# Ledger of designs, part 17: VH-VL binders against Rho GTPase-activating protein gacHH (gacHH)

Target 1, 179 residues: Rho GTPase-activating protein gacHH (gacHH), of Dictyostelium discoideum (Social amoeba) (q86l99r1233to1411)
Amino acid sequence: SNKESLPFRRDVIEKVINHLRENSLDTEGIFRLSGNMESVRGIVKSFAHGEPNLSFEVHNISNALKHYLRSLDPPLIPYEFFLMLLDARKNEDAETIRNIFWKIPSDNRVVLTLLVDLMVKISENSNVNKMNSKNLSIVFGPTILKPRTPTLDRMALMTETQLQCGIIQTFIEDFHYIF
Below, E stands for the ipSAE of ESMFold2; O stands for the ipSAE of OpenDDE; V2 stands for 0.75 times the mean of E and O plus 0.25 times the DockQ between their complexes.

## First folded at step 7 (VH-VL; framework fv_umesolerbart)

Design x05 (from w03 with heavy chain S31Y; at its last look DockQ between E and O 0.55; V2 from the best seeds 0.00; counts 0 for: pae E 7.6 > 2)
Fold by OpenDDE, look of step 7:
Structure x05 (fold): chain C 179 residues (1-179), chain A 117 residues (1-117), chain B 107 residues (1-107)
Amino acid sequence: as target 1 above (179 residues)
Amino acid sequence: EVQLVESGGDLVQPGGSLRLSCAASGFTFSYYWMNWVRQAPGKGLEWVSFISDDSSVIYYADSVKGRFTISRDNAKKSLYLQMTSLRAEDTAVYYCARDDWEYFDLWGQGTLVTVSS
Amino acid sequence: EIVMTQSPATLSVSPGERATLSCRASQSVYSDLAWYQQKPGQAPRRLIYGASTRATGIPARFSGSGSGTEFTLTISSLQSEDFAIYYCQQYEDWPLTFGGGTKVEIK
């Protein structure tokens, strides 16, 4: 809530994702374990300025990406798709999820595809890095898929969060069908 | 020493409320997801609730949804379970369990909750 | 929910013998399965995670195998301290669920 919105930089995100694809697949707890917060803030700033600093340890870089994505407004998945995706998840409707995905703006789709592809690669190596699709969905659900208006009811918020995570899990597990 | 210590278990009447606490020590509590798991007398294990490191993600078993509230204070290295509208079937030893990649690698000794008229 | 079914409910084994415990899932859990040991009056202790990885400090006589819907915990040579109840647990999907347990008792 105290975080300012950062500009969406497709080129930066792609570079960071490629770096993580090459350097993080066997890293235990990737995206989950915390890095040095001061380093992470510096890296996030570098993202915002268009020149990603990738000289840091992989946990710092992954956390920077997570925080950067979280700060986007609109989120990586634009607001207008939020309710539709949640509804589709409630109905366990992968086809509808796929159809919704392909309506997302092109730059966002490209980044989302790359990001989920990374998650798939990570999850495939979960025996080593311990990050399965469910764990990754917990990390990225509320990070990239958000409502325009926050839910105030606690129980409704919990349900919403579960659906957010569920959508990401669906993206990972049904990647080839959706993307 | 790495450990979890539950407290707050008591005898309560049906419809009553109770708050359980779990104190963590010997590790960086804020790095870990946490769970509550319960075990009725002479029965098996039942997962109750999950909470992520920053409390952004929470899950409940259907049996306790709407009645129980999981929370954490990372500064105090504590996990909580607020229980309301307690039922006889909630009688159990309640364990806090550290989530290490969604298997539970650290358990407390448990605290007994008895719901009886 | 994913229902976990353990069999047998009770397994009588002599010391030094091999014990084989089964855990079946109602749907695929891939390899997201853990095994726990519980002795009377004690909290559960993790044995295996990822279906086949022994936790730190667990003796080599304990081994886990399987994937999908069928899993097995094997104790190659049962020791006196191994008589306990064993639970399997899936962490593939919410809600997290445990099997009903297998009691390993002395024959």
Scores: ipSAE 0.270, ipTM 0.762, lowest interface PAE 2.6, mean pLDDT 93
Fold by ESMFold2, look of step 7:
Structure x05 (fold): chain C 179 residues (1-179), chain A 117 residues (1-117), chain B 107 residues (1-107)
Amino acid sequence: as target 1 above (179 residues)
Amino acid sequence: EVQLVESGGDLVQPGGSLRLSCAASGFTFSYYWMNWVRQAPGKGLEWVSFISDDSSVIYYADSVKGRFTISRDNAKKSLYLQMTSLRAEDTAVYYCARDDWEYFDLWGQGTLVTVSS
Amino acid sequence: EIVMTQSPATLSVSPGERATLSCRASQSVYSDLAWYQQKPGQAPRRLIYGASTRATGIPARFSGSGSGTEFTLTISSLQSEDFAIYYCQQYEDWPLTFGGGTKVEIK
């Protein structure tokens, strides 16, 4: 695999999300707690090669999914949608966010729908798993939504990060309207 | 030994700058979210800043936004707080804290920052 | 931001007796509340998280209760080492905020 990027494999991501949907809703700290680093690296390689190895404790699988998505270039939400989504979030405009979502390429849209649906299910069980929409937005905001050219200005980076997380939080909280 | 050790606290003039460091040992630093929390002498605790494991998510308290910069170096197992435009109100003991679902399960001993003319 | 209010500011209690500390949030924080103990010259120590879950190694005499906006830390039989300042902290939303503290001192 490439040093800095991994291939987008819709079929693999679907399998991994379905596995987590079946096995992670009651898991405390899912997507937040560490897995075994050596195992996580090996699992990520299996995702990239198209044959996901899911015979691991769920924290290793969730961490592997997080790191796999982080390694995609372009990211799950393609670069051209970054500024549009951030601007719509600044204006608190959920209707525009919905319209932008439906312009995303169909394979990416399917994966994003499955991923956000998983996050909705996790957040609905946050009394048990301790991962609410805010926590999940921290995990996934910069993981799946990022600029082509990162800003060097720390104040601008703070604002972008808040908006990135806010968009994911909007996806989770307004799932049925947007998706 | 699982521990956090802060350093870099000093006496500085108002408007000055200072860089705090926090050295982690005994745990996998790169998998944890980290925070700075401060305590003015004789006062309560105030959260200052948060940084995620890969530095992709950063938050600041309103009182320090634009003046403080949190950063981390996972290869060196170190957390940093760059402070600029320091004010008397920034006088405090500064703790680094390991994040456990946005509450703190491991604290350093603290380093004292005094801002006075 | 969510304001955390602790009462009383100071609680004088005899060794072996029960101490009850209160923490109120300005809006619901559900069960996203932690309690810390701090002794003079020391860093805080986590006692309770999730409003009622005792951290590993914390004696059973410490218990937390409450949800929403009203929370209580109870120390069922005070030991000499329990005279300290106690802080509550919410983690439902940013910014993370602490209460002003309750000093538990020898009556």
Scores: ipSAE 0.038, ipTM 0.643, lowest interface PAE 7.6, mean pLDDT 89
ESMFold2 (binder alone), look of step 7: mean pLDDT 93; pTM 0.936

Design x06 (from w03 with light chain G50Y; at its last look DockQ between E and O 0.87; V2 from the best seeds 0.00; counts 0 for: pae E 7.6 > 2)
Fold by OpenDDE, look of step 7:
Structure x06 (fold): chain C 179 residues (1-179), chain A 117 residues (1-117), chain B 107 residues (1-107)
Amino acid sequence: as target 1 above (179 residues)
Amino acid sequence: EVQLVESGGDLVQPGGSLRLSCAASGFTFSSYWMNWVRQAPGKGLEWVSFISDDSSVIYYADSVKGRFTISRDNAKKSLYLQMTSLRAEDTAVYYCARDDWEYFDLWGQGTLVTVSS
Amino acid sequence: EIVMTQSPATLSVSPGERATLSCRASQSVYSDLAWYQQKPGQAPRRLIYYASTRATGIPARFSGSGSGTEFTLTISSLQSEDFAIYYCQQYEDWPLTFGGGTKVEIK
């Protein structure tokens, strides 16, 4: 991959999420529709430097957040929780998912909680912004939940990806129970 | 004009393979999720497969899992469906459909696949 | 999977009359429900999405209603061009599923 890992900055992510909460809930295709790539790259750089540039249009900011999260190593949800979460999702075990979530490091939990809370709010307004829980899960599943070692088998990868998305969907739909 | 055009439909024997193509024009193909939907003669609609804009997320109907492969080339503005181990029950008109939040706002005219001995 | 059941299978209606088509889901799909129209030899055409939102260019005589597990497509005054098969589709969960369709034919 040509993507370089960026440092995890909790304070920056919180500011960006708060901005999107205030300015993007009625935005059609938020997190899905692409922004200007040059702008997005610049915004991502600002995240890495600890001073988020939030003067851009919300599609650029949301895409920047998505790309920033995707570049994290380890992912927002650390690698050691990946297989456990997938297994729990296979068994449709929300309780286990909840228990796993609360074992995640504190800073990651806080950010994850804020991020999913934003997704919940977006999904509640899906009639306007067209981003329901399933759509959001497709956007964020592979973005924040990744394996340490990529799966090479195509069929296994498909199943894995579906479970990744399913876990995010569970986070959104069972938010109050899990978080 | 915004349109999708399917091609590749043919008569094949059971166990055979076939590759369908869908050419998009008039819109930014790379920004859209895409689907295949099929319709057996005189029957209803059946969703077959989904692929996200960057191909990172793919879904299949159980009826085609392990046999069909969906893919896309955003540079060529094309969607593909590689079909293997074809069965009689795969006989259908196959539509490519643009995904507008997991319902379909743009359809091609379809291409007929006939699986028969 | 979520099973979508449409009724009736065939609906005979006279021009100018009201047509009511039903779609039921085996579990709640909330408002993630679309309606399509298909004429012979043609691809489906989207009519309604989010259960009640008319697509661009769709006449006002078409309306969708319902939520959860029960949905209705209504054609207030049937026109000659409206005789076709209508399908509902849920997009709440994978796999995406269609109803079996309702054929609206001239009485």
Scores: ipSAE 0.306, ipTM 0.783, lowest interface PAE 2.3, mean pLDDT 93
Fold by ESMFold2, look of step 7:
Parts: sequence; structure tokens; C-alpha cells
Structure x06 (fold): chain C 179 residues (1-179), chain A 117 residues (1-117), chain B 107 residues (1-107)
Amino acid sequence: as target 1 above (179 residues)
Amino acid sequence: EVQLVESGGDLVQPGGSLRLSCAASGFTFSSYWMNWVRQAPGKGLEWVSFISDDSSVIYYADSVKGRFTISRDNAKKSLYLQMTSLRAEDTAVYYCARDDWEYFDLWGQGTLVTVSS
Amino acid sequence: EIVMTQSPATLSVSPGERATLSCRASQSVYSDLAWYQQKPGQAPRRLIYYASTRATGIPARFSGSGSGTEFTLTISSLQSEDFAIYYCQQYEDWPLTFGGGTKVEIK
């Protein structure tokens, strides 16, 4: 059986985010445009092994980070926080979202802070890179915030996806309040 | 030549179903987010639906939610709109549009859907 | 939902004159606003995005301005090919919404 989940490696993710902070803020379509799939697969493997290979064009590295985070089990935001965050977003309750963020385990909080700070900096340069908070939320919503058991109901799935994206958008837009 | 071509518009009765297709050419379809936008005869533009490049994020306008389903096939470079429970108010030219920042940099020619009894 | 209101509904202008089209949002959309041109029997064409940035290939006579809730499209010297319907569209929040359009017609 070929396991699709990957180990959480805080030190690797920090290195990759720092690399992207230094090299991606002026890159059009960062996280949205595709990379070379063969390169991306190899880079993801290097992340999982704890030896990140960052000697690639920046779109390949951003795609690799996206795919790596998507493959984490549990996700970056652990499963037990999923329903509470979605409910807080549904009620437009940023204070509760902030309180829930601070309950997340410390290693996950550090990585999430670095990731959202990167997204803030990208979105602040969106007139150049074309990636505003809404665009970034579409990329990262389903990537880092997932239910333990996906619903079979099509309408519930659509509603959950909208709330997942909304939480990431709130993180970006209210970064200094929440983080 | 960078192009979007819609097809499948037809005359249908209220309560009917119809599937629209949009064929993309001249660009890397799998890298782009896509939308449907419609225009009732003599009226303005109305956004209908959005789908991300890998189909992981989908949005609908409230007026069509629960009745319309957007989908894509990246191998076939095609976008689809499955419409069910059609109403007279759904009568419109339907455009597929390429998303370039949640605004639309490339539009197809449109396909006419007429819902009448 | 953010309501976009365009005025006037119809603007009659002679060739060579300046046309000024208005678009108002029901709440701030910051600069997340696009303008489109649509000629009879054709699909819309993007003119302006981010309130004031011209899309590639759009003539310099088209300019956009404004932020927040008030936006303006200006055509500094109308050409014969500019008689069309113009739509504004906000993309600050879902659902994406368009204004009702301004028809620019020959006087």
C-alpha cells in the first residue's frame, strides 16, 4: 500500500517559507501557476526526507510547498479545530478565531504564523504578483484546513469549502489581530 | 490563437436540464481558474460560477446554487456547466471566462440558452 | 452581496468628445474593480483592472480612477469603435458582481 500522507517537518517548512519570502514576492501568479510536475515531485520528496532542495525555479518550490502541506495528515491545522473554526467564521467572529488559533499546538502555530505572514506579504504586493487575499485563500483553504471525514453531501462540501477559504482570508486580512 | 468556445445552448422547457461545454485552446488550461458568466437578453452581466484549476474550490451565485454544477476536465481542456431545474429566468447567453485575478481576461463567444414553455 | 450601480444608463457623445462613466459600490471594494467593454453581438472585453491599470493592448484614451466606493472610467477622445456598453465589476468579495452597464452611443 502506498501511503499518501507525509511527516510534519517544522524545520523544513520554515526553510522553504524563508526561501519564498526572499524570492517570490514579485513573482506573478505565485502559488497559483503550475510548476514542472517532475521537478515538483522530486522537491516534495526532499521535503519529506528533511533535506529540502531549493535549487529550482520559484514556481516549482511554491508548488512543492502547496503539495507537501496538502499531503500532511493530520493537516497543518489539526482536525480537532476544524468545526470550531468553521462555526466561528460562519458567525463572522474574529475574536473566537483568534482564541482558537492560540489553542493550536505550538509547532503548528509557529509554522502557520510564518505561512500566513508570507501570504500577507504576497498580498501586499498583489498589483505586481496578482495574488490578493482571496486568491491565496483559494489556494490554502482546502490545503491546510480539512475535516477528518469529508462529507458525502455535495452542498455541505461546497459550504465547508467556502468557510475554509474564508478562515484563511480572515487570517491574512486580520493578521495583526489574530497572530 | 488563444480561444474559448462554448457549445450546448438550446431551447428547453421549464424544469428541464442542459449541459454546456467550453473548449479551451492556445493556453495551458490546467493552470487557470475558470468561470461562467451569463447575460439575459437586453440585460447586464451576471456571474454564475467559479472553479479553481484543480477543482478543489467551487463557488456559485445564489440564484443557481443547488441547480447548477460546474466541472472541468483538464486532460480535455474543457469546462462544463450542468444545469437542472431550469427556469425562465435562466434564459441567457452563457459565457465561459478565464480568471486572471477574479476578473476575466478571456471570454468565449457565448452560447444561448432559452427556457420557455 | 456588494451592489454595483452605474450611471448614467445611457450617455450620448459625439466622436472626439470626452466620456465620463460612473460606478458606485454599496460598500468599499478598495481598488478591486474592473471595467469591460461589450459591443453588440460580441463578448465583453476587459479594459481596466485594479481600478486604474489598463489591460494589455487597451488604448491610452481609456483611463480608470477611484477607490473605495466611487469609480470613474474616462474615454478622453471617443473613437467610432468606442460606442458600446461598459460594465464595472467588483472582485473584493464573493459573489462577484457587475454594474448594470452604461451604453455609450453616438449623439
Scores: ipSAE 0.022, ipTM 0.637, lowest interface PAE 7.6, mean pLDDT 89
ESMFold2 (binder alone), look of step 7: mean pLDDT 91; pTM 0.925

## First folded at step 9 (VH-VL)

Design y01 (from d09 with light chain P33Y; framework fv_denrakibart; at its last look DockQ between E and O 0.04; V2 from the best seeds 0.00; counts 0 for: pae E 7.3 > 2, placed apart)
Fold by ESMFold2, look of step 9:
Structure y01 (fold): chain C 179 residues (1-179), chain A 120 residues (1-120), chain B 113 residues (1-113)
Amino acid sequence: as target 1 above (179 residues)
Amino acid sequence: EVQLVQSGAEVKKPGESLKISCKGSGYDFTSYWIGWVRQMPGKGLEWMGIIYPGDSDTRYSPSFQGQVTISADKSISTAYLQWSSLKASDTAMYYCARVGIEDYYYMDVWGQGTLVTVSS
Amino acid sequence: DIVMTQSPDSLAVSLGERATINCKSSQSVLYSYNNKNYLAWYQQKPGQPPKLLIYWASTRESGVPDRFSGSGSGTDFTLTISSLQAEDVAVYYCQQYHSTPYTFGQGTKVEIK
């Protein structure tokens, strides 16, 4: 099936994140475990229409947010920041990562702040939910930080994926410094 | 119904040019890759390369780089495989196939094939 | 390039008996971040284009009979036809789609004994 290219809706993402903040911190495998695909499709459609339907089991809602973020075009972190962030992570340069973050458009920065704050809260409860900063970075790295041109070689992609995950892990672990 | 329809068989002489076609229907042509596969007589399948018709991003197997041109015309949902100067060793069956996106890079729908015969 | 090597090159199996085809890759086709094996199997009947049978090493394509199954991980993979039917006479190919070029095995011809 074709991926729908969906518009960025700040208000929808905020509402979904707030719901997850209240309902997901104790949920084992949140963002990692699968939801029901028909339910997830329906929820994603409600996000795209600006009227999020959150009357579903929490794994369906977390999966829908993940799929919605993956379908954004442009992505939550716009394409032009991809190489700059990867290079900064390669050099282990959190100061440069912070400087790049503040160049991202304002609405995207607000949503990133809310999303990473949710990940921080989930990771602080990882003894219950089993989702630490590394686990969350694997979910969200490729989801929100993507190249404009897809990488077709999995050997070449391994380094990119490590860096993508590293940036999200830096966001979580150095949250108060960067954001 | 997702379908790839290739142009008809060709009989050519060495040194002649040739452009064969692969027309897609029943899906969004610009949102999937199209791959080309060679099968020489009595031999196995050889991955030649792929094109993303949406932006013409084209990737070649090293074995075929510089030997053929892969192109697409998205306005008519058609991909092409082209030689500027055929050799007898180009005699083969050529298949196009749809290649997925987002790691689904296997070939799920195949054309019927175009037999190219190059002989003096 | 990842080299895909099939064995045997040819095999003859009685109707209703099990056929087993092996495929070995020169490098792992398992991607550690998603734990998926980037391996597909294709069937090519005489005079026909190839047809996708299996992807992700073990997932059957829609419409493929359940007598076809795939197994294995990393570098070693198997296609099994649990009860060979007359219409299964074909050449079978494995393919990796882990790293470009997305190479095929040399093929295994399956015949009725």
Scores: ipSAE 0.038, ipTM 0.653, lowest interface PAE 7.3, mean pLDDT 91
Fold by OpenDDE, look of step 9:
Structure y01 (fold): chain C 179 residues (1-179), chain A 120 residues (1-120), chain B 113 residues (1-113)
Amino acid sequence: as target 1 above (179 residues)
Amino acid sequence: EVQLVQSGAEVKKPGESLKISCKGSGYDFTSYWIGWVRQMPGKGLEWMGIIYPGDSDTRYSPSFQGQVTISADKSISTAYLQWSSLKASDTAMYYCARVGIEDYYYMDVWGQGTLVTVSS
Amino acid sequence: DIVMTQSPDSLAVSLGERATINCKSSQSVLYSYNNKNYLAWYQQKPGQPPKLLIYWASTRESGVPDRFSGSGSGTDFTLTISSLQAEDVAVYYCQQYHSTPYTFGQGTKVEIK
């Protein structure tokens, strides 16, 4: 709902991503393991106000970023691209995915690029942090790519989720081709 | 009954600003996109853009990007189309229409249209 | 942009006869994900706003007479009026809502012969 959405702050997201790039690449379960919820809420609040509080341990910060991105309305990947991306993924069409990416609004595209770049770096160190491209895709798929109206059909939802994650996995694994 | 009611006909001069309105009723105005369509005299329909009143997400046709501004006031269930400086070539009928929810963007309910005439 | 091209530009048909309007898109408007064609047909009578007739290429809008039907898939679509009535005199438009901008065809004027 719009009432629960936080404003999109590119500058804040960039700062947070930079921090995580420097401090989280060797962190086991980064973005998957939970932090302290009270701390996470506080950090998310700081995002909304334009100055991220980065004094917390990296799991709190990464979870804050995840929650913040999830709360965005519209999502980091705008709603209008949802169906196109899922269709492209279903057809295993990386070229179409690339073309769709470059149609995304510039601010969103920049942030998405930074975020996926971070995921790539994390995944490259998966032997240490245990977060490969698939694991990261499971975390971020439904977080940044979602329909405006939730799917009510159970089977359709399962397929949707799989494709959501697949798109993010494609972003990570084919980063240099897409971005 | 779902209805879109548009503001009255406008007669303007080149260089003047204009803001026309489209008021929705009979449905949740914040849950449907509102689209604007231009029809020049004796010509076909031209898709201009859409706005989601719930969050003011707006998408323009490249042909109309920067030429017009689409906005909405959800508190009064009203969408707007405005020009900062009208041209004679802006003379046309302008329609607003409700665009479906979810992932279908056909126009199922139309306003009656607003005729805009721009002449010296 | 996806370009929508209708044919013919104008059509004169006798009362009670079949009217056929074609619409071609420069790109497919079918999503394989949900197997839906994002194509609509509108009717515009003189002095009136457009009215939705068909969506998803073949689904009639509520209140639309059975004589109107839509068919086709991918890039080729057809609107058929099985038995033309006097009240069907209008300009008909196809529209894709697959990708922004959601472009219209140029329109087909249907008249009584």
Scores: ipSAE 0.086, ipTM 0.714, lowest interface PAE 3.3, mean pLDDT 93
ESMFold2 (binder alone), look of step 9: mean pLDDT 94; pTM 0.957

Design y02 (from d09 with heavy chain E102Y, light chain N34D; framework fv_denrakibart; at its last look DockQ between E and O 0.12; V2 from the best seeds 0.00; counts 0 for: pae O 9.3 > 2, placed apart)
Fold by ESMFold2, look of step 9:
Structure y02 (fold): chain C 179 residues (1-179), chain A 120 residues (1-120), chain B 113 residues (1-113)
Amino acid sequence: as target 1 above (179 residues)
Amino acid sequence: EVQLVQSGAEVKKPGESLKISCKGSGYDFTSYWIGWVRQMPGKGLEWMGIIYPGDSDTRYSPSFQGQVTISADKSISTAYLQWSSLKASDTAMYYCARVGIYDYYYMDVWGQGTLVTVSS
Amino acid sequence: DIVMTQSPDSLAVSLGERATINCKSSQSVLYSPDNKNYLAWYQQKPGQPPKLLIYWASTRESGVPDRFSGSGSGTDFTLTISSLQAEDVAVYYCQQYHSTPYTFGQGTKVEIK
């Protein structure tokens, strides 16, 4: 069980994403391979305090960003957009997904754009780093897009997870249309 | 070095109370879960429950809910397992272990164990 | 509760030979969002506390010899000791940490034949 609930810090996330853009595009398994638990914990604390410590091996930094985003409450995509995005994905309606994205608060949209742009750049180098759009969508789907009330039914959770991943995959693959 | 040091062996009678301890050192005690595991003589491992010392959030296995109390005093980096009224069937080895945070919920550091013997 | 069932209950293996322990969960322990199996293996030598060997089904803990390997996914998992040494005489436990309670298997005793 994840015990942390952390505040959204736009400036921190921008710094971390910029660091990863400069240092992770050639890294095999970036965002998928685990980091060292003690190092990741310390880095996440530095994010929460507003002074990100990026003097670590890149897998620890990518895992810290993933866990920081997972620990946000409210999440990066605010709760009120969850159901409408999932419904738009279920109907394969990229135009509606784009329209919903542009209704998200501006600070969240800036961070989302930077994060998805990073994922696009990683996926464009997947022959080296082994992380394509599908792999990245599995990592980030439930990380940034969550329901207000946790889904307990396992069948519903499976469907939910597929749709969450589909939205992130749409963001990556249709980046220039949506963003 | 990360260590968990448990209190010494106990010999008790049925109906008596008992509180055994697990002291953590070499890490941030409030940032990791502590779990308790029972091993009855000649038997396997049984997960009893966990506590997050940072806020005292405590979770029990259904088999142990209402049978024991798990607690912590973060000011002295110590977790506790306690019984209000021991039974002979409580005779066992009791281990504490550090459990990770985020998605690292395996038990990576174990205490040496506390043998509890309950006999009339 | 997720029930963890190990087989065999005990195993006698000649020194230098392969030992294979199976663990089956009653429900999948694969968490699809991160594509990880929430399964660990522990070794308990006589008179000692358990010791972590493997986590995420196949990741070896620091200091664990290369002869120990884990494999499997979903509900079916295997611990393999490729060349049994005298020091490997122990009881081995699988554990799931996917859903509370984080249940253990019943254990597999490994002995020298």
Scores: ipSAE 0.022, ipTM 0.671, lowest interface PAE 7.7, mean pLDDT 91
Fold by OpenDDE, look of step 9:
Structure y02 (fold): chain C 179 residues (1-179), chain A 120 residues (1-120), chain B 113 residues (1-113)
Amino acid sequence: as target 1 above (179 residues)
Amino acid sequence: EVQLVQSGAEVKKPGESLKISCKGSGYDFTSYWIGWVRQMPGKGLEWMGIIYPGDSDTRYSPSFQGQVTISADKSISTAYLQWSSLKASDTAMYYCARVGIYDYYYMDVWGQGTLVTVSS
Amino acid sequence: DIVMTQSPDSLAVSLGERATINCKSSQSVLYSPDNKNYLAWYQQKPGQPPKLLIYWASTRESGVPDRFSGSGSGTDFTLTISSLQAEDVAVYYCQQYHSTPYTFGQGTKVEIK
């Protein structure tokens, strides 16, 4: 049933993140603007094989990373932390969010740290790249923080999405406190 | 090979209890949902509910909430559908199916079905 | 609940001809963040369990002949059999898996004319 899921490869993700850290901080709409879908698919496939193809322009690579992370099962932030994080966000409890983060499995936590670090760096250059913490959180909220089951109600789903994004925004804006 | 094998046909009387089973094999049973679908004679498919064997999280259709109990024993890769008191209207074919996790909630593997006949 | 309505209820088509089945949902089954339609099609032959044909509205399940195709988005979906074969005689169901309960359409019976 999870036919679109790809294996979690920490080593590959780190390489891609490092590449984007070096080449994408001044790229307008990084992670938001679409790349060439054929190229993106090819790059994502290369992730699965353990050697990321980083010869493409940064929009293709960033979109590939986004799609790859979206396809992970379990997601980068495992399912068991989903409700806890959303509840913490509802209560605007950064301390609890921090505590939950540090309970995440080691490999996932490391990758999450690297990914959010990249987001922080991108957001710091938002005057150029137009990707502030909110914009980035909209991209990555539903990408890396997902429920095991879909939300039952459409309105509840909207609220859920807002909370997902809010968690990522908290990660970015309170990075040094949480990570 | 991923397979779901259901228990045999049942012939029961109104008021009797019944528990039918669905055994999964060929995959990690605890990582996928199991769904139940009812099909009354000559009628369409009705989504009853799903269970996640890993933690027994269960979701019912409102139409079947309180009417049946869905459960699972992950130690033997088996899901169950049971009635405390059967009615004649429960006569139907019952299918179990494998349902994915996040974003993959279609039913990609089906059991062969269990025919339940309830008559006085 | 999301109500799924198929049309027609039954369809008779000559061998080799196109069969078209429509499915309408009472609300959109498109998830905007993913731009995916949470819609599946199933085939059920007489005396057999249902079989998954299409998921995400247009993706064929492995082993499904290419004469089967799914299209549509939002609330309106179509299953097309480009050239009906004898083995395609069955009842076809659409299903949304956007929101629980993951409701089925009432089914469309496809027969040979």
Scores: ipSAE 0.012, ipTM 0.581, lowest interface PAE 9.3, mean pLDDT 92
ESMFold2 (binder alone), look of step 9: mean pLDDT 94; pTM 0.956

